# VH-VL binders against q7dma9r51to147, part 39

Target 1, 97 residues: q7dma9r51to147
Amino acid sequence: GDQVIYHCTVRTLDGVVVESTRSESGGRGVPIRDVLGNSKMILGLLEGIPTMHKGEIAMFKMKPEMHYAEIDCPVSAPENFPKDDELHFEIELLDFS
Below, E stands for the ipSAE of ESMFold2; O stands for the ipSAE of OpenDDE; V2 stands for 0.75 times the mean of E and O plus 0.25 times the DockQ between their complexes.

## First folded at step 15 (VH-VL; framework fv_umesolerbart)

Design G6 (at its last look DockQ between E and O 0.92; V2 from the best seeds 0.88)
Fold by OpenDDE, look of step 16:
Structure G6 (fold): chain C 97 residues (1-97), chain A 128 residues (1-128), chain B 107 residues (1-107)
Amino acid sequence: as target 1 above (97 residues)
Amino acid sequence: EVQLVESGGDLVQPGGSLRLSCAASGFTFSSYYMNWVRQAPGKGLEWVSYISSSGSWIRYADSVKGRFTISRDNAKKSLYLQMTSLRAEDTAVYYCARSPERVYPTGITKYIFAFDIWGQGTLVTVSS
Amino acid sequence: EIVMTQSPATLSVSPGERATLSCRASQSVSSNLAWYQQKPGQAPRRLIYDASTSATGIPARFSGSGSGTEFTLTISSLQSEDFAIYYCQQYNRYPYTFGGGTKVEIK
């Protein structure tokens, strides 16, 4: 699969940061390094990232079935997020190869 | 018909405040990211701010950060821009503009900041 | 921010002639580039997005091309209603930035 490096911030509809890689949003400031198609990526990212270009910052809305609320989601859900609601994702694709 | 109508433009002194409104009709307002874009007289276009569909996500241009506040009322299908500490360089026609959605069948939507619907704008003049 | 530069500032073209407008980005914006038309006293109208996709209702004589840092808007045969200012805009990353515009005027 393709290797990707990206920053990601996830917010609820109420504005609560569910998760972030960015220091300004409480993250470590370290981008995620992953391989598309591995078993540890939520479906929304798996589908959304390939639509992006290197250097792009994109905003996504994802239905519950496409994020942590996915059935048998391989990624642990963050604390205190509504599983039944859509989430918004800001993705900055740093590298795609 | 899809439509955006701005209002609230006025003449104000430097340091003053003004609140702009944008009334949306003809589409599901609450589903869309909305933007303010301004144009100084005889000049080009400048993106000012965007706000997510629910209002949870907001970005500003550096030129207005800390002075302008974007907000929305989805029940009223309205977008707002509260402007404070106004400067002469804030003089412009202010447009509200919609970011279209790219909807994927799987359940993700990507917001595109190529603005497809614009209001006719409202003029803000900052002058002593 | 990404700086968008349009050229020429003014383009004089006769009706029926081909108009070619250029837009350059200070860094790659991939294909996240839009073109707008603005007539006096009117709001901008989106013509092209994704560098080359025509917006709904836009005449076929308008076309966009390019990727990365170099983009072109072409009007294959200029009509009287096409005399206006044209802006390019990148939406690859915020802040979203516009070019300075190209005024297409009657030669």
Scores: ipSAE 0.921, ipTM 0.959, lowest interface PAE 0.3, mean pLDDT 95
Fold by ESMFold2, look of step 15:
Structure G6 (fold): chain C 97 residues (1-97), chain A 128 residues (1-128), chain B 107 residues (1-107)
Amino acid sequence: as target 1 above (97 residues)
Amino acid sequence: EVQLVESGGDLVQPGGSLRLSCAASGFTFSSYYMNWVRQAPGKGLEWVSYISSSGSWIRYADSVKGRFTISRDNAKKSLYLQMTSLRAEDTAVYYCARSPERVYPTGITKYIFAFDIWGQGTLVTVSS
Amino acid sequence: EIVMTQSPATLSVSPGERATLSCRASQSVSSNLAWYQQKPGQAPRRLIYDASTSATGIPARFSGSGSGTEFTLTISSLQSEDFAIYYCQQYNRYPYTFGGGTKVEIK
């Protein structure tokens, strides 16, 4: 159970933004709201977000198996997403309840 | 031994430019986020910038944004700070600093900005 | 930006006695707080991270405590080599800000 509200920006090692919640990076500017243990989430977020505290901005590197190359991944990747690449994640945790 | 060695500090005029270098040894440089941190004479510490391990993700303090450019060359194990439009308030010892990593067996790595390795510093003086 | 405030600015302590240094954050930084020691002419050295975890090779007389907005560095029995300036630093979010320092002097 805990509710988590966060912004996330994902880049290739070359620096290409492949997905972002932030308006300055092509997203809608709306944070994601998930419930740990109930919402469908990639493994990297399930592992990484519990290491964070409210108000933290953290930088992660995640192997493909921790994002969209996860076996039986419960979340669909965007079209042409580099699911077999190691990726950088910036996560801003707005709330952890 | 793990080392960081800064160089390139000098006396420069206001409005001038200077490039600082930081040579790394004793660790896998390409795996780490790197930082510049500065300290004006007799004053406290100010974080200036970080650059990601691949060089593709960069953040700056507002005081230097638009004037300073951080970069790295992983083949040469070197970190750089290109400074332009220098001001008197940029006078400081500039330190190269490493962000340690927290590696999880599952396949995620978190970068920690509690700097575990520092260079000796290089002095930049901006004066007419 | 998160402002880090240290007190006192200068602390005079006799050798063998206890020193207590305070650090306050303008917003919660949870446990994302480090302490550094800096001696004249030298780079800072990390003493404590995660608010209370001792860095490798740091003497047991140094301990950190606190969370959220209020933090303490304690030197349980001051040694002559402990004369230095001590800085706290938050790393909850960039910009990663430092306190103004506490200078520990022999009394």
Scores: ipSAE 0.833, ipTM 0.925, lowest interface PAE 0.4, mean pLDDT 93
ESMFold2 (binder alone), look of step 15: mean pLDDT 91; pTM 0.926
OpenDDE, look of step 15: ipSAE 0.914; ipTM 0.956
ESMFold2, look of step 16: ipSAE 0.817; ipTM 0.919
ESMFold2 (binder alone), look of step 16: mean pLDDT 90; pTM 0.921

Design G7 (at its last look DockQ between E and O 0.27; V2 from the best seeds 0.00; counts 0 for: pae O 5.2 > 2)
Fold by ESMFold2, look of step 15:
Structure G7 (fold): chain C 97 residues (1-97), chain A 128 residues (1-128), chain B 107 residues (1-107)
Amino acid sequence: as target 1 above (97 residues)
Amino acid sequence: EVQLVESGGDLVQPGGSLRLSCAASGFTFSSYYMNWVRQAPGKGLEWVSYISSSGSWIRYADSVKGRFTISRDNAKKSLYLQMTSLRAEDTAVYYCARGPERVYPSGITKYIFAFDIWGQGTLVTVSS
Amino acid sequence: EIVMTQSPATLSVSPGERATLSCRASQSVSSNLAWYQQKPGQAPRRLIYDASTSATGIPARFSGSGSGTEFTLTISSLQSEDFAIYYCQQYNRYPYTFGGGTKVEIK
């Protein structure tokens, strides 16, 4: 169980922001705090965050099955989230402990 | 075989505009993030901007923000840099550069900004 | 912005000798560091990425080491084609900053 603290912004491939933790992108400006292995997380974050280092800002592309189109996904898709699309994720890893 | 070729560099007066182009060949251009990196004569390298593979995500260095616009045309395998309000300190050789990708079997791709392919550059001179 | 500082500015070495180039980051970049070689009138060529991983086709005499804030490029036995300017570059977060360069020249 490592604790991870991160910001995340999600865009469609044509550039529409569909979800963000950042205030400049319509979020609340509060980073997410998750525990790897215990918190319910989409597969793409579970796979992507361990490839990052503290302080890194990384860009990912994720197939639908790595986010809310995962079979038996443990988290609910937000309303109007394009769960069947390939999406771009920007992740800033603030802490990895 | 993998190649990037810049063009459009010229002599321009301060306050002027230029449009740079970069033609890609020998790889699937639409799969890669693309970058502009510049080098003032006799100086080191400065990252200028990136654009995501689809064109949907763009970042600029503070020194050019609001004055330069990066764009791409994936059908023509071309990267562009529209420069306006040019200053003497913008004088440089401008390189386009490819950032590689790491494709994971799970279905995620991570983009890496350790540039593996560079063009030969195009010289922009902003004088008088 | 993460400042990358290279030393020495110039390194004079004889062919066949070992060259050691240093790069320091103003804050940790973990292993997100690359090294490039640039010859006069040419574009940079990537030698090393992930601090210590050799790029494809790069001669074995080039090796990188370090993590965090301190990094080294070593050329174990200099060849005539190795006299060039070498740059380090962090890619932990934008803006992706480069060091000022180390010129390796013939002694």
Scores: ipSAE 0.809, ipTM 0.915, lowest interface PAE 0.5, mean pLDDT 92
Fold by OpenDDE, look of step 15:
Structure G7 (fold): chain C 97 residues (1-97), chain A 128 residues (1-128), chain B 107 residues (1-107)
Amino acid sequence: as target 1 above (97 residues)
Amino acid sequence: EVQLVESGGDLVQPGGSLRLSCAASGFTFSSYYMNWVRQAPGKGLEWVSYISSSGSWIRYADSVKGRFTISRDNAKKSLYLQMTSLRAEDTAVYYCARGPERVYPSGITKYIFAFDIWGQGTLVTVSS
Amino acid sequence: EIVMTQSPATLSVSPGERATLSCRASQSVSSNLAWYQQKPGQAPRRLIYDASTSATGIPARFSGSGSGTEFTLTISSLQSEDFAIYYCQQYNRYPYTFGGGTKVEIK
């Protein structure tokens, strides 16, 4: 599979950040490194990230069934995460190879 | 040609009500988020409200929350803004503006709330 | 809400000269920043989105740069039709907010 490096910020519909890799949004400032198809990743990201190009920042609106509430989701939601709500995922694709 | 045409602007008294309409043409209206943005005379732009493609998601600026109601009729390709309890500070040109398109039928929408299509606006004047 | 501040309020530039407009956010908006041009009696027109992506049909002399809290719109060589008010807008957090605008006028 393709290697991807990206920043991710998750927001509620009201714009509240619930999770982020970005330091300016409360994260550690460390981007996520994954391999598409071989890593544990929520369905919405699996579908969304391949549509991006390197350097692109995109916002994905995902229904619950496209993220942590997906029936076969391989990733557990963080504690108190609003997994049953529609969420906005801001993705900055740093590398795609 | 892609086009938005606002109507309904009028002079009303404080506390009054008014309903604005926006007629869309030239694109698949039902696939887009739609917005209202207003501009007071000689002032800047203020986002007012948006409504998702299906109408299931709605947001308002705090300045109009509880007073304005955004709605849409996709069959008529029309966007509406019902305004109540109007105030002097609501005086503005009201623009209909196209937001992001639904991209993924599976439930993913890649969206950019940077408005690419605007109507010419309709003037609402609230004055005693 | 995120406050967007544009500077200068008015920019006087001669035709053919470079114009540089600033937009500052009170907190990071990542690259979720758009620029609009508005001429008298007209609706705004989107120039740039995602901080640096040019909208369709926009002349190459317009360019956007920046990320986080500092953004710049550059007009490399000002044309007569470019005298207008320019607004920045963030869409990183609800509610979406605009800057106060910069009026580009002829020197």
Scores: ipSAE 0.023, ipTM 0.710, lowest interface PAE 5.2, mean pLDDT 90
ESMFold2 (binder alone), look of step 15: mean pLDDT 92; pTM 0.932

## First folded at step 16 (VH-VL; framework fv_umesolerbart)

Design J1 (at its last look DockQ between E and O 0.93; V2 from the best seeds 0.88)
Fold by OpenDDE, look of step 17:
Structure J1 (fold): chain C 97 residues (1-97), chain A 128 residues (1-128), chain B 107 residues (1-107)
Amino acid sequence: as target 1 above (97 residues)
Amino acid sequence: EVQLVESGGDLVQPGGSLRLSCAASGFTFSSYYMNWVRQAPGKGLEWVSYISSSGSWIRYADSVKGRFTISRDNAKKSLYLQMTSLRAEDTAVYYCARSPERVYPKGITKYIFAFDIWGQGTLVTVSS
Amino acid sequence: EIVMTQSPATLSVSPGERATLSCRASQSVSSNLAWYQQKPGQAPRRLIYDASTSATGIPARFSGSGSGTEFTLTISSLQSEDFAIYYCQQYNRYPYTFGGGTKVEIK
């Protein structure tokens, strides 16, 4: 599978940051390194990232079934995460190879 | 008919404040990211700010950060721009503009910041 | 920010002739590039997005090409209503930035 490096911030419709790789949003400031198809990823990222170009910052809206509420989701939701709600994702694709 | 109508433009002194409004009609306003884009007289276009469909996500151009506030009222189908600490360089026609959505087959939606609908603009003049 | 540079600043063209407008990005914007037309006293109108996709209702004489850092808007046969200012804009990353515009005027 393709290797991807990206920053990701997830917000609820109410504006709460539930997860982020960005230091300014409470993250470690370290981008995620994944292999599409071989890494544990939520379905929405697996589908959305391939639509992006290297260097692009994209905004996505995902229904519950496309993120943590997916049946047999391979990624655990954070504590007290509203996994049954629509979420918005900001993705910065740093590398795609 | 899909339409955006800006209002609130006026003449103000430097350091003053002004609130712009944009009234949307003909589409489901609450489903779209909205933007402000401005154009100084005889000059080009400058993106100012965007706000997500629910208001949960907001971004500003560096030139207006800390001074301008974008907001929306989906019930009223209205977009707002509260401007404070106005400067001469803020003089411009201010447009509200819609970001279209790209819906993918498996249920994710991507927001596209190639603006497909524009208002006719409202003129803000900052002068002593 | 990504700086968008358009050339020429002014393009004089006769009706019926081909017009070629250039837009350069200071760094790659992939295909996330739009073109707008603006006439005096009017708001911009989107002509092209994704570098080469025509917006709804746009005449076939308008076409966009390019990727990365170099883009072109072509008007195959200039009509009287096409004399206007044209802007390119990248939406690869915020802040979303516009070129300085190219004024297409009658020769």
Scores: ipSAE 0.925, ipTM 0.961, lowest interface PAE 0.4, mean pLDDT 96
Fold by ESMFold2, look of step 16:
Structure J1 (fold): chain C 97 residues (1-97), chain A 128 residues (1-128), chain B 107 residues (1-107)
Amino acid sequence: as target 1 above (97 residues)
Amino acid sequence: EVQLVESGGDLVQPGGSLRLSCAASGFTFSSYYMNWVRQAPGKGLEWVSYISSSGSWIRYADSVKGRFTISRDNAKKSLYLQMTSLRAEDTAVYYCARSPERVYPKGITKYIFAFDIWGQGTLVTVSS
Amino acid sequence: EIVMTQSPATLSVSPGERATLSCRASQSVSSNLAWYQQKPGQAPRRLIYDASTSATGIPARFSGSGSGTEFTLTISSLQSEDFAIYYCQQYNRYPYTFGGGTKVEIK
């Protein structure tokens, strides 16, 4: 499994930050570390991160079923997460090994 | 035909303000991230700003941050750049430019900042 | 900020010959690299994206290669209509930066 280290900020289409790893957007400032094929991840990240390269900052739009509205989603949504909305994701890929 | 047409370029004094418009036609404007890119006379290209398809995610180059405001009206298929505190260094042809999308079958869309459609530009001159 | 450096600044090439334009990034941009052509009084026209993928309608004589930090645009048989300034541009991360350009002149 490939290791990925990334920052992620999620906004509604109206611009409300609903989740972020970045301190300036209410997160802890600590990037997420996942192992593809081992870590439990939403489908949108599993599909989107492999399209990225180390050092890339990419902008995605994801349908609900690609995040927490996925059937049998392997991770729990944060409280009050808008699971039924299409959302914007900014992902900074710090490492892909 | 897919077109972007900028307007609003003018001669303005330093410290002045100006609003640029970009009219889009021939494509689903609300699906695309849009950009402003400028080119000073005799110089290269400088990316200025982008705005997300819904209008809610915005980035600026450091050279214009705090002075320029990008916005869009998807119902009018229009992109805007409100410029304030203009300086001589802002003299340039301003282009609006489209970021193409890459749509994946499962339901993600990735935005590509390799601009596939450009307007013809509008000239802003800042001088006393 | 990722600095894009193009060389040479000016390239004089005889019609029918190969032109080779270089673009270097100050850090890896992987394959997130585009090439544009700009003629006097006109907007830029995208030629290549993803480092080597031809944009729709671009003549086959234009090709791109490279990845990481080193990129090349090749015009395999220069035509008179190819005199222009050519810019590379990275889109790995904002701010999206352009090289300083290479002016291709017909010798």
Scores: ipSAE 0.839, ipTM 0.926, lowest interface PAE 0.4, mean pLDDT 93
ESMFold2 (binder alone), look of step 16: mean pLDDT 92; pTM 0.939
OpenDDE, look of step 16: ipSAE 0.919; ipTM 0.959
ESMFold2, look of step 17: ipSAE 0.811; ipTM 0.915
ESMFold2 (binder alone), look of step 17: mean pLDDT 92; pTM 0.939

Design J2 (at its last look DockQ between E and O 0.92; V2 from the best seeds 0.88)
Fold by OpenDDE, look of step 16:
Structure J2 (fold): chain C 97 residues (1-97), chain A 128 residues (1-128), chain B 107 residues (1-107)
Amino acid sequence: as target 1 above (97 residues)
Amino acid sequence: EVQLVESGGDLVQPGGSLRLSCAASGFTFSSYYMNWVRQAPGKGLEWVSYISSSGSWIRYADSVKGRFTISRDNAKKSLYLQMTSLRAEDTAVYYCARSPERVYPHGITKYIFAFDIWGQGTLVTVSS
Amino acid sequence: EIVMTQSPATLSVSPGERATLSCRASQSVSSNLAWYQQKPGQAPRRLIYDASTSATGIPARFSGSGSGTEFTLTISSLQSEDFAIYYCQQYNRYPYTFGGGTKVEIK
């Protein structure tokens, strides 16, 4: 699969940050390094990231079944998070190779 | 017909405040990211701010950050821009503009900040 | 921010002639580039997005090309209604920025 490096911030429709790699959003400031297709990644990211270009910042809306509510989702939802809600993702694709 | 109609433009003094409105019709307003873009007289275009469909995501241009507040009322299909501490350089026609969405087959939507619908704008003049 | 530079500032073209407008980005915006047309007293109208995709209802004489940092809007045969100001805009990352515009005027 393709190597990807990206920042990601996930927020509910109510404005709650679910998780983030951004320091300004409570994250560690460290981008995610992953491999598309064989990594533990939510389905929406697997579909969305390939639509992006290196250097792009994109906003995605994802249905529940495309994120933590996905059947057999390989990624655990944050504690006390409603998995059946629509989420928005801000992705900055730093590298795609 | 898809339409955006801005209102609220006026003449104000420096340091003053003004609230702009944008009324949307002809589309599902609550599904779209909305933007304000301004154009000083005889000048080019400047993106000002965007707000997500539910209002959870907001971004501002540095030139207006801390002074302008973007908001929306989806029930009223309205977009707002509260402007404070107005400066002469804020003089411009203010447009509301829609970010189209690109829907993918499996349930993700990407918002595109190439604005496909624009209002006719409302003029804000800041002058002493 | 990404700075968008358009050239020329003014382009004088005769009706029926080809018009070529340039837009340069200070850094790569990939294909996240849009073109707008604006006539006096009117709001901008999106012509092209994704660098080369024509918006709905846009005449075929308008076309966009380019990627990365260099982009071109071409009007194959200029019509009387095409005399206007044209802006490019990147949406690769916020702040979303516009070029200074190219005024296409009658030669």
Scores: ipSAE 0.919, ipTM 0.958, lowest interface PAE 0.4, mean pLDDT 95
Fold by ESMFold2, look of step 16:
Structure J2 (fold): chain C 97 residues (1-97), chain A 128 residues (1-128), chain B 107 residues (1-107)
Amino acid sequence: as target 1 above (97 residues)
Amino acid sequence: EVQLVESGGDLVQPGGSLRLSCAASGFTFSSYYMNWVRQAPGKGLEWVSYISSSGSWIRYADSVKGRFTISRDNAKKSLYLQMTSLRAEDTAVYYCARSPERVYPHGITKYIFAFDIWGQGTLVTVSS
Amino acid sequence: EIVMTQSPATLSVSPGERATLSCRASQSVSSNLAWYQQKPGQAPRRLIYDASTSATGIPARFSGSGSGTEFTLTISSLQSEDFAIYYCQQYNRYPYTFGGGTKVEIK
């Protein structure tokens, strides 16, 4: 499976940052490294990242069932994560191999 | 008919302020990212700012950051650009422009910054 | 920021002939490239997006090609209404930068 390296920032429709890899948004500044097809990744990223190209910054809106409210979600949401809300995602794709 | 109509362009002095408006009609305004793009007389195009469909995610070009504020009122189907500390280099026709969306079957939407609808523009002139 | 460079600055072409406009990006923008037409006193009009996809209502004589860093707009048989300025624009990442334009004028 393809390996991907990306930054991601997630906001509510009201603009509250609820998760980010970026240091300016409270994250560690370290991108996520995942494997398409062999990793536990939310459905929204599995559908969205293949639409992107290396070096792209893309804006997505995702329904709850495409993130942490998906049936049998393979990853744990952070405490107090708004799992039932539609969320905005900014994704920077650093590498796709 | 899908339309965007800008207004509020005027002659202002350096250091002055001005508020631009863009009235939208013929589409669901609240579903779209909106942009300001400007063009100095006889020059090319420069992207200025975008604002997300809900109004909560905003980006600016470095040339205007800290001086310009983009906002929207979805109930009035209106986009705004509040400009302050205006400089001669801000002289331009200002266009509002729509970012189309690409909807995927399972519940994600990707926003595309290849602007499909433009207003007619409004001229801002900054001079003494 | 990604710099978009268009050439030539001015292209003189006779009606009915073919025009070929070039656009180069300072780094890869993949297929995230659009072409616009602009006439004096008017807003830009989107012609092409995704490098080669024709926008709705655009005449078939306009076509786009390229990917990565090099792109071409071709107008296969120029009509009188096609004499205008053409801009390329990348949307791979903000800031969404435009080329300096190519003016297509009557020879």
Scores: ipSAE 0.805, ipTM 0.916, lowest interface PAE 0.5, mean pLDDT 92
ESMFold2 (binder alone), look of step 16: mean pLDDT 92; pTM 0.935

